# VHH binders against q9xw16, part 91

Target 1, 132 residues: q9xw16
Amino acid sequence: MSGWNAYIDTMTAAAPSIKRCAIVGAADGSVWARTEADNVFKASEEELKTFVALFNDVTQVPAKGADIEGVHYVVPRTEESLIFGKKENTGFFAVKTKSAVLIAVYEGPNEVAAQVRKAVESMQTYLNNAGY

## First folded at step 6 (VHH)

Design t22 (framework vhh_6fv0_2)
Fold by ESMFold2-Fast, scan of step 6:
Structure t22 (fold): chain B 132 residues (1-132), chain A 119 residues (1-119)
Amino acid sequence: as target 1 above (132 residues)
Amino acid sequence: QVQLQESGGGLVQPGGSLRLSCAASGFTFDDYYMYWVRQAPEKGLEWVSTISSSGSYTYYKDSVKGRFTVSRDNAKNTLYLQMNSLKPEDAAQYYCAADIYEEGFPDYRGQGTQVTVSS
């Protein structure tokens, strides 16, 4: 829906280092909203389906890493509802809510990573409180 | 003033063993997950292993499972990587890293220790 794009805008305003992001269904990886045009989030349907399934057992993820937009990320550790990774100066944060997974891809040093994590976790809290 | 100092690398024959150490200072070592990452010549950085703050949980890259063991001694602020059955593809500069700023990816801060595997 159109309402979901407002949350994309909120996250990117809170953390301008987010290059691409999406809100996808936790059950199937279906895209609810994503960045568009020159910053289009490019992950395939099959990749997103595989990615959201990682939240079924996050303890397995550090051994394998994670793939987003055809890029393989090192995932050094996970938390119950958080997967994050890094490859060179590019990274991502992904958080699971009751019904959704929020994925934000960013570029930059650790200082901007902290901002991105905060923005994604704030949205996670908001959506969980809204029943999503 | 966070400092990480790796040691224990060297030249070893395929099938040999090495034990890497990382001496940590400048932060509360017991509070942080620690990591081993490596960089092979003309390759990017690869995550190798993770150990929780208590040492109770460990994770490994698939290609090193059963051969490498990560451990830590919180009383000595030291991280270890026991490397057995070394293969030529394990040759790399090895770095330890900590999630010091509570951010997405740990920053490797040491100069690393070189591991060479050749016949």
Scores: ipSAE 0.013, ipTM 0.348, lowest interface PAE 8.2, mean pLDDT 84

Design t23 (framework vhh_6fv0_2)
Fold by ESMFold2-Fast, scan of step 6:
Structure t23 (fold): chain B 132 residues (1-132), chain A 119 residues (1-119)
Amino acid sequence: as target 1 above (132 residues)
Amino acid sequence: QVQLQESGGGLVQPGGSLRLSCAASGFTFDDYYMYWVRQAPEKGLEWVSTISSSGSYTYYKDSVKGRFTVSRDNAKNTLYLQMNSLKPEDAAQYYCAADIYESGFADYRGQGTQVTVSS
């Protein structure tokens, strides 16, 4: 099966708590694939360009937080290729590969966040190994 | 199982300093990121600072950066927050919290220690 939507389907099947997600270009935030219809990922082109630029220096992100789909998230910490945040009962995980950034927005208690993180990091590993 | 106990809060004047401590037990302290979180009266929980398991990485809320310093002593299972140049808006109940799920959220927290800033 070809097409970037297959990767969206794989992530959401692995972690059902993912409400919306997208795969975007690491250089410019261009959308390669995203959830659609009732689960449409609604970030603007300008917001995504700003968001992917955060990976140029993740250590500066916790002080200011991050914006996704017009929602401001608190980012308590980052890792070299991982930005994650929370806003009440909503959270996100975003990981950078060589060519892409994967963003998953989820809802639920803290216990479900670990499952979402695992799904996103598994896809990050897969895409890096595939040369993306 | 996870137990966190804060201390060191008190009443200080604006510009004053306090050092908070958090004694941890019931888990392998040196394996987890730790947080300081605060809650002002009738407000929600607010993230303040993060420290990595080794202490090599620290992060701060923008409004406390340069004034607060988080540190840890893994041999003593103790987390610290040095608070300098305290402002009235820093007045809150301060909690330490452990990132047990490695999700960036304050999963387990103690009973807190009260910080009051007034003249």
Scores: ipSAE 0.353, ipTM 0.686, lowest interface PAE 2.7, mean pLDDT 86

Design t24 (framework vhh_6fv0_2)
Fold by ESMFold2-Fast, scan of step 6:
Structure t24 (fold): chain B 132 residues (1-132), chain A 119 residues (1-119)
Amino acid sequence: as target 1 above (132 residues)
Amino acid sequence: QVQLQESGGGLVQPGGSLRLSCAASGFTFDDYYMYWVRQAPEKGLEWVSTISSSGSYTYYKDSVKGRFTVSRDNAKNTLYLQMNSLKPEDAAQYYCAADIYESGFEDYRGQGTQVTVSS
């Protein structure tokens, strides 16, 4: 059984507005765990490789945006370990740990998005402390 | 209560200039990133520019780089967008936004100010 799926479950329980999420390798974008079935995270290997490479220089990201699941998101600003974006009624938060990138896609008003960010950042802290 | 009030829009000819202002109240303005976003009729909302809380870091949509300059006056709680060399594609309703809950650029935006570019 994949232990990484427990972290997906933890994030979605903490922020029910998360529609889809994934934990991927920071070096290559390989999927460690993702939401499945009706909430399947549908990013290709090529897209995830491109996405995790954005963390190599986050200062370039606001100018060009980011693509997740074939959707182009506007990225209004970044922090060293955080990229977030918005497209119409959807958005995402992505955070980098030592070895992983956590991506959560949500839908709804921006106050709901604050809960998503907190859930993702809590998991980022936990994984960094665990050496990931 | 967070309030944002945009002004400075108007009609200008291609190649002209406008300076937009956004008066902010209800939050500690100098603690937050501020944004300019725009929406043309039958288009989605489009990010234009970002400025850091101190004003030291600015970011721009590629199509406006070199033409638009974002700035802020923290003593006056005011955000600005200087728009030079305006093109017909820049015609839109312009909004300022504050990332009050760190959830994106649309948390609290005002009513906007209309920019029309026509000969």
Scores: ipSAE 0.011, ipTM 0.294, lowest interface PAE 9.2, mean pLDDT 83

Design t25 (framework vhh_6fv0_2)
Fold by ESMFold2-Fast, scan of step 6:
Structure t25 (fold): chain B 132 residues (1-132), chain A 119 residues (1-119)
Amino acid sequence: as target 1 above (132 residues)
Amino acid sequence: QVQLQESGGGLVQPGGSLRLSCAASGFTFDDYYMYWVRQAPEKGLEWVSTISSSGSYTYYKDSVKGRFTVSRDNAKNTLYLQMNSLKPEDAAQYYCAADIYESGFLDYRGQGTQVTVSS
C-alpha cells in the first residue's frame, strides 16, 4: 500500500525540474498527496477548489489565467484535460483524470517544461488506465 | 533552421489600426500553435494572442479582446494580427512565436516589429 505520495515521487524522479507537486480530488480540490518540507505545495483549500473547477470548461481559462499558490499564471491555451501556464521562469502543468487532478509546478526554460509535461501526462495515462 | 520574420509595425495615432504579419519557415507551420507576444519598454514579455494549427481556436488577453484579431494562412506559412482601436498601452515590440516543444510558448520567436501609438 504505497499511498498517493508514491506517484508524486515517481513524477519528480522523472522530471527533476518539478519544484512542487500535488494530486487533488477532481470534484472538490481536496489534497490526496503533495510535496512537503522544503518543497511544500502551499495552495489553500479554497484556491484548489477554484482551480479544479476550471476543468468544467477549459476553453474559458486563457482569457483569465489561473492562480496556483497565490501566483497568477498566464494560460495561453488549454487542451481537453490539460491546463498549463507560465510566469517568467516558473510554470505549471495540470491534468485531469477521471477522479483526480495532478498539478506540477516547475522552474526552467521551455525545453525543461516539455519534459515536465511528458512526466505529468504519463502519470495521467497510468492513473486513467488504473481506473482513477 | 526555424525562422520567424515579423513586419507591419509603425507609428499610429490612438484609435488607429495596424496589421502585423509573420512569415514562417523551416518547420511544418500548419502543425503548430502560433502566438503573438509583446514587450513594452521597461516591461516583461506579455502574451497577447494564440491561434490553433487549423485556425479554428483563438484566444486573447482580456485587454485586447474585441480590438485584436489573430488569423493565419497555412498555404502561405503566414500569421497575422489585425489591431484596431489602438491605445497607448499597446505600444510595444511585437513578436510571433511557435510552440515547437508543445510547452506553451516561446520556443522560437522572430526579431519583432515595433508598434508606436502616439499623437
Scores: ipSAE 0.368, ipTM 0.678, lowest interface PAE 2.6, mean pLDDT 86

Design t26 (framework vhh_6fv0_2)
Fold by ESMFold2-Fast, scan of step 6:
Structure t26 (fold): chain B 132 residues (1-132), chain A 119 residues (1-119)
Amino acid sequence: as target 1 above (132 residues)
Amino acid sequence: QVQLQESGGGLVQPGGSLRLSCAASGFTFDDYYMYWVRQAPEKGLEWVSTISSSGSYTYYKDSVKGRFTVSRDNAKNTLYLQMNSLKPEDAAQYYCAADIYESGFTDYRGQGTQVTVSS
């Protein structure tokens, strides 16, 4: 069992509206863990490398948006270590830790977005405290 | 309960200006990011602009940069969009939205305000 997959399981249990998610390296976008099988997180390594580089200056992201799994998301705002976006009834939250980026894609109404954000931010805090 | 009321739309000629207002009630206005979004006939909803709770940070869709300015008056619970150098492509129904659920475009109410750009 991969230790990193346990964190994926924790996030999806905390927010069942998460459809796909991944934990990737902050430096290069390399996949450490992701949802698999019927819920496979589909982003390419090239796309993830581009995505994690957005955290170098999050203030530039809202003007251009962000691409995840070949889907272009509108990013209406960012915070220091948080990028999130919307595309119709689909959205994502991505948070940066010391060495990782957590990405969660969800489907549902705006009311479920808060629980998804809480799940990824809780994991961000946990991993930062664990030195990741 | 959260309520948002847009106003200030109308008919202008290309190159003209309009100032939109959004009166907010039912929540602590100065705690939340606010947005302007628009929808033209036969098009999907488009994000236009964002302003932080304090007004210190603003973001714009590339096609409106330099022409539109978002601002807010927290003492009056009011959001504004100053639109200059209006183009036919800016014609749409404009809505304001509050980021209460921290998901962007979280809640907008009412019928919006119509902007028409025509001679």
Scores: ipSAE 0.308, ipTM 0.660, lowest interface PAE 3.0, mean pLDDT 86

Design t27 (framework vhh_6fv0_2)
Fold by OpenDDE, second read of step 7:
Structure t27 (fold): chain B 132 residues (1-132), chain A 119 residues (1-119)
Amino acid sequence: as target 1 above (132 residues)
Amino acid sequence: QVQLQESGGGLVQPGGSLRLSCAASGFTFDDYYMYWVRQAPEKGLEWVSTISSSGSYTYYKDSVKGRFTVSRDNAKNTLYLQMNSLKPEDAAQYYCATDIYESGFPDYRGQGTQVTVSS
């Protein structure tokens, strides 16, 4: 596996409620790594390009929500390097590093979201410190 | 226990006004962003407005900008939504919500308050 695949495994191990996960280029949405097999991350290149562009102006994202894998999520608020959303018992966290966007889609009760966020933000910190 | 209780909904004619309130308890209200969402029949939940912890920043859905105003009184643990120039498409169950976990997004909502707009 590539080095980026190891980071996918780290995030999914840290938060069992994560169903699918991806690491993509912040500039163009190119996929660097993703969950595969039974939990394949299915977002298209065009969708990811659109998604990562949301970080150019996060203040507008709540107005329109965010789409991942053809699913529309409500985004109640954003932070400079954080976009998160929810749809019923599902949701996502997306964090931006210097050069990448980490996306985790999860399933479960509201309480599991804390563990998911911790997982992706921990990876965000690690990658930022590593220069990525 | 986190509790949110919406009120102030009702029936109004197009062009009318309503003021929604949300009473919050069970958490440190002034530490958290608050937001309004709404759900019309047979439609999904949609975001309406967000206000920062201190109230310094407000955000609105494009379709409600200039008509709706979100505010909060942290001393009273209360969130407000002033709704002016109401349109039929504004009709929905309105909820106040928050995410009280620093490291997550567990959104809590109340039972909601019904807004109906009809001539």
Scores: ipSAE 0.018, ipTM 0.376, lowest interface PAE 5.2, mean pLDDT 89
Fold by ESMFold2-Fast, scan of step 6:
Structure t27 (fold): chain B 132 residues (1-132), chain A 119 residues (1-119)
Amino acid sequence: as target 1 above (132 residues)
Amino acid sequence: QVQLQESGGGLVQPGGSLRLSCAASGFTFDDYYMYWVRQAPEKGLEWVSTISSSGSYTYYKDSVKGRFTVSRDNAKNTLYLQMNSLKPEDAAQYYCATDIYESGFPDYRGQGTQVTVSS
């Protein structure tokens, strides 16, 4: 109780359109917490290591896109410490903190994206303020 | 109501150039990221290029990088795409677009302008 899974629960409660999410180490992509059971986040260790390395220079991401859970996403833009994209009815927001990367995969129409973005950015702010 | 009106398409030979324009109205143009997307025959919508609201940041699909240049004139509410060294693979209907829900893929687009590349 009260480990990193509490932060996962907070994000999914704030944005019900989030289907799967994870908190991983910014340096190596090691999983600190992820959704489990019926909502298991399915990224491999190698995929996550590749993904977190994208935050070393987010401006290079739009040219090639990003892969999460074996799904290739087009990423038309990035912002400082933010990578996001959508593929039809599935989308994601990923944000970097000092020590972590938060990844939220959601399903739904474009209208739900703002709620998902707010949930991950709120957690990003919280973790940065907590020194993570 | 957001209105986007593309122009500048046409027929060009491989290696040729075209400049596309998009006239925007009905929203505060300089508050929004703008996009170019295209749809080739038998393919889905493909993202091509992005430009930030100020024009400070531009992004390109890997296959067009170095050949296409996106720009905007906020005083004229106009978006541009300069296309050089055109290839047959670039033939498509080109759309000016914006992402009003900030989902990461542009969801509102104009009627488009046709680009044909043939010898």
Scores: ipSAE 0.688, ipTM 0.846, lowest interface PAE 0.9, mean pLDDT 89

Design t28 (framework vhh_6fv0_2)
Fold by ESMFold2-Fast, scan of step 6:
Structure t28 (fold): chain B 132 residues (1-132), chain A 119 residues (1-119)
Amino acid sequence: as target 1 above (132 residues)
Amino acid sequence: QVQLQESGGGLVQPGGSLRLSCAASGFTFDDYYMYWVRQAPEKGLEWVSTISSSGSYTYYKDSVKGRFTVSRDNAKNTLYLQMNSLKPEDAAQYYCAKDIYESGFPDYRGQGTQVTVSS
């Protein structure tokens, strides 16, 4: 969807430490929009299908971790519609809406992580209120 | 001032047991998830276990499942890690860590407690 790129731009503007991000379908992991060019989000279709399926039971995720762009992340805990992880100086936040999953990959310390989480959760709220 | 004080480490033989404790102060202990993380010689920090604020939900790294049990006593502001069937791979400096609510990631502040597994 061509209009979905505007939401990518909004999130990256709100949290400049987001290195790559994407909006994917919650049912199948199909990419609706993603960062491009020098910041292209490079998760495979099969990886994304596996990743969005984690939201079917988030309580199983901390034991196994999560893979994004071929990187295995430790997931210390989850919330109902939130999976997040860390590996060294890189991390991600992924939130589920009614029909989409937003994924943001960032680099930086915990202070930066808090800013990224706020940006992603703000967009989650916006999209849920818009019926997505 | 958030303070976390770990204790209970020591030298144990393979197959042995240790119980680690973490005394917490300076925050409302029963409002936060708590974590155990460890750092082995020549390795980075590794997440070991998570416990919810009430103690109702616990999570473990796959390699320690069935051997380690995390628990907490909110009346005493204390976190525990019961370690059974210890392996040489478990030798590390162990830290307890408070959840950072805004980011959800562990933040550790103690000196840690050393666990050594050898004959």
Scores: ipSAE 0.331, ipTM 0.660, lowest interface PAE 3.0, mean pLDDT 87

Design t29 (framework vhh_6fv0_2)
Fold by ESMFold2-Fast, scan of step 6:
Structure t29 (fold): chain B 132 residues (1-132), chain A 119 residues (1-119)
Amino acid sequence: as target 1 above (132 residues)
Amino acid sequence: QVQLQESGGGLVQPGGSLRLSCAASGFTFDDYYMYWVRQAPEKGLEWVSTISSSGSYTYYKDSVKGRFTVSRDNAKNTLYLQMNSLKPEDAAQYYCAAEIYESGFPDYRGQGTQVTVSS
């Protein structure tokens, strides 16, 4: 319906364990869309600028971890265009497309992670194919 | 059935060294990232090191970088952790671990091997 918010809605409908998510610019971390109201994605634009810069060299991320919404996540490994990690009952998946970074924060045990990853990677594929 | 069996723990003085081993069976070991995690007394589980399926990529917690080295022998289905310059804060139960749910944190681990550092 409304610009980029439709893609947020698609991801959250596909994986109910996603509590907050955002689509941001890959170059600068500028917010294109985010969850709002009871599920507001709370990362500042300064934090997001720092976060998207991690995709310039994902191999450096595991030693230091990653910060999202003021929460420090342990990131034991990365893949090309994928940073993901866990802190107790909270986890995230972040993927880079040609021009965007998609970030999904979920809550729940490790068992729900596969559905969240599938939702995020499906949207990554869709946006890359659409030229974003 | 996935099985992970750690060995090589023991008591060392500060500055000492230990080499931990993990024998893996019941899965295609060379297809999986492997991990070392530890748990100190009365503390939570802590990630220590990661090694890729081929051994080409290794990652370390910042506080152990330069002191610990992870390696693997895929022909023997064995994972290793060489621990040098051990500190009292390294004392913990050490576990060999794998991801089952792809959450970004290993969730299947062996029985563990105890490392004690005393002075």
Scores: ipSAE 0.678, ipTM 0.840, lowest interface PAE 0.9, mean pLDDT 89
Fold by OpenDDE, second read of step 7:
Structure t29 (fold): chain B 132 residues (1-132), chain A 119 residues (1-119)
Amino acid sequence: as target 1 above (132 residues)
Amino acid sequence: QVQLQESGGGLVQPGGSLRLSCAASGFTFDDYYMYWVRQAPEKGLEWVSTISSSGSYTYYKDSVKGRFTVSRDNAKNTLYLQMNSLKPEDAAQYYCAAEIYESGFPDYRGQGTQVTVSS
């Protein structure tokens, strides 16, 4: 198991509502680690390249939404290093570190989403402190 | 320009019923979760209910389960909260919102509608 896979396990353990998760390169969307097997993260390289580029100007994202794994999400708002979206009883959180983007797709309302956000932001902080 | 306008509040006796409405405009209503929150005297804002974009999923605060029903009419851009078997502890200013997270409540919400429960 790579070190990045361990971080995937840490996030998914911290938030049971997370269904799929990935760590990708902030510059090009290359996949460093992802959930696999029954919960495989299925976003394509092209899609991830487009997705991570959203962080170049997050202010425009709410107007356009965001696509992950072929699913279009409404993005209510953004922060400098945070993009999140919703669709019915599903959603995602994506946070940017110095060199990576952490993506967590979850199932549930905002009440469960809070735990998901904490999980990815905790990892964001950890990785930033580690220089990643 | 996002606008939310609550209505339907009033004074009722314990055990009574009210139906709140929220008229939404300035955004694609049917794409968003909608929420009811309330603020009682001497308390902060608290979550009451959530409904998904299509209305397929509804969620409730434990204390209102079985008594409150959230619904929406996307054709009318309107959110509803049917409140039955009202209790004194339900008395509060009720707001509708399009977004709620643990770190804070949305900046965009209406002026609210007052619900008073008293014998």
Scores: ipSAE 0.064, ipTM 0.479, lowest interface PAE 3.5, mean pLDDT 90

Design t3 (framework vhh_6fv0_2)
Fold by ESMFold2-Fast, scan of step 6:
Structure t3 (fold): chain B 132 residues (1-132), chain A 119 residues (1-119)
Amino acid sequence: as target 1 above (132 residues)
Amino acid sequence: QVQLQESGGGLVQPGGSLRLSCAASGFTFDDYYMYWVRQAPEKGLEWVSTISSSGSKTYYKDSVKGRFTVSRDNAKNTLYLQMNSLKPEDAAQYYCAADIYESGFPDYRGQGTQVTVSS
């Protein structure tokens, strides 16, 4: 968790429609940083461990969907290092880097989702280039 | 300006088949992921299937897997959904959709095509 909150702040500033987010370890789902207080990211260690394991075979995810914070999301497609889902007016984008998985939960229509996706993918590129 | 026109719906008996078509115009069709979504009376919009721009990747809602097949003909700017072994739960207005905002999610336009399944 040490110092990683700065990256969360950067993503939220780039896409204010992000309501909650976390940065977790790619291998085990251990939390490195998460939003706190009124926008606390609420996911159990077991849920996060299950979620990061989805990146082992993203092609299986659309048929079953994905669960984050006890909410089941429909996943209409995946990309190699990207899982994203929607439930009504809420959604998430999750990207895998070398060492981490970044998860952002947002609220808004698809044009807002596009802004969130761009912010999360920009951070993914930055962290990969920085060796994380 | 994206335009999508669905056709091919109708009334079938349980176990029957229908082939839906979607004629696309106003955008470079072969650059976009395409989707089929449906809405049953008094229910929300439901994702059914996704196909990549080249057609090499397809995804399906679990309940339609093995029964529905999505395909596309990029030379004709047309998307298809072959529906076999239709069930009463498949009755809905069907819409084709494109990833217009590049969010990864479907954006549908147009009136759709109605599928009714009854015995």
Scores: ipSAE 0.725, ipTM 0.869, lowest interface PAE 1.1, mean pLDDT 90
Fold by OpenDDE, second read of step 7:
Structure t3 (fold): chain B 132 residues (1-132), chain A 119 residues (1-119)
Amino acid sequence: as target 1 above (132 residues)
Amino acid sequence: QVQLQESGGGLVQPGGSLRLSCAASGFTFDDYYMYWVRQAPEKGLEWVSTISSSGSKTYYKDSVKGRFTVSRDNAKNTLYLQMNSLKPEDAAQYYCAADIYESGFPDYRGQGTQVTVSS
C-alpha cells in the first residue's frame, strides 16, 4: 500500500458520506490511489485524463457539466482549484493541488456536502504545504 | 424561515421574452450564490444559470447563452432572469435556488413559475 492510500483513508474517515474517492495526477489523470473493493472508484484512465484537463479552464465547466464514472453531473459553478457537481442525491468534489487532483463522490442529502468539501479541501491544504 | 418565491412566468410565442423574478427572505441573501434551475414535464431538474453573491460572476447553460441574463438586486433581496428569444425547449417550471448549506448545491428552491412557449 502506497502512502497515498493513507490520504484516501483520511478523507473517507472525515466524511462518512463519501462513497468513492481517488487521488490522481493533475497532468495526466493517472491513478495514485483510490477506494477499492465494494467502494471501488470506477473512472477509466481516459475519463480521468479528460476530467483533470477541466482545470485548465474551469470557466467552461459550468456550461457543460462534468462526467465521473460514466455519470454526468451538473456543475453550478467553479473556482480556480475546485470543481463540484450534483446529480440527484449524489455529488462530487474535486480539488486540485500542485500536482494532484483529489476526487470524492458522495451520496446523501445536500447537508452532507459541506462535510465532504471540508474533507477534500483540508487534504488539499495539507498536500500543498507538503509540496504535492 | 427560508423562503423563495418565483414570479414572471407565462405563455409566450417562440422568439418572445419573459423576465422572471425571485423574492428571497429568511437568510442573508447577499452572502449566497443564487441559481436558476428548471424542470420540464417528464424530465429531470436541470441547471440554467448561476450568479455569485456580489453579482460579479455569472454562469449559463450552453443552450441559453446569449439569450438569458441572470442578475440580482441585493438591496431588494431579489434574483432575476431575463429570457429573450425563447424556444419551445425552454418551456418548463422555473425555480430559483440558494446554496443555504454552503455546499455549492442549490437544492432549496421555491414553488416555481411556469414558462410555456407555443405558437
Scores: ipSAE 0.017, ipTM 0.306, lowest interface PAE 6.3, mean pLDDT 89

Design t30 (framework vhh_6fv0_2)
Fold by ESMFold2-Fast, scan of step 6:
Structure t30 (fold): chain B 132 residues (1-132), chain A 119 residues (1-119)
Amino acid sequence: as target 1 above (132 residues)
Amino acid sequence: QVQLQESGGGLVQPGGSLRLSCAASGFTFDDYYMYWVRQAPEKGLEWVSTISSSGSYTYYKDSVKGRFTVSRDNAKNTLYLQMNSLKPEDAAQYYCAAGIYESGFPDYRGQGTQVTVSS
């Protein structure tokens, strides 16, 4: 979790409604950085391997949903590099870069969701442009 | 606007040392995370090190841990990278970068300084 932790801090500062988040390897779901202590991101290595594999064919995801931190989310639709889901007032946005997947779990209404989406998409653009 | 100016690169023998500097202007330096990233010939960008806005927390790429030390002087708006025990695989163009605390995202890099390691 070395220097990628600074990007976690950057995203949570940009969207304070993010409760927990992580940056993981796109190929294997290995954790590069995640929120800790008060905001521990609790997903297992096995769950993350399964989750990042969803980006190999996002069109199948709405039929099955997605699991993060042992919570099953309804995924209403996907885009090529974006999976998002909802469960009551909790949700997530996950975006894929060249080598990473960024996952942000939030709580709140639709205006909060828009802020979180903007934060993860901005970081996705930055990392892709930086060659990661 | 943000400006970042790197210096201190050069040619060293394997096992040698270099100290890189980055002079920053156009923003409130002590509000920002600072980063060192590098690009080796024919390779993509690679993150090397991060230092928090206060300087209290530092992070390193695994292959440079114990050899490189990042530091900052907020009074001088300057970022440093002390590189010891340099290896041929450390040869690259080194850039400093800034993370924007209030707008939330890193987006600035300087022009870079070249590090060459050979006999």
Scores: ipSAE 0.000, ipTM 0.152, lowest interface PAE 14.6, mean pLDDT 81

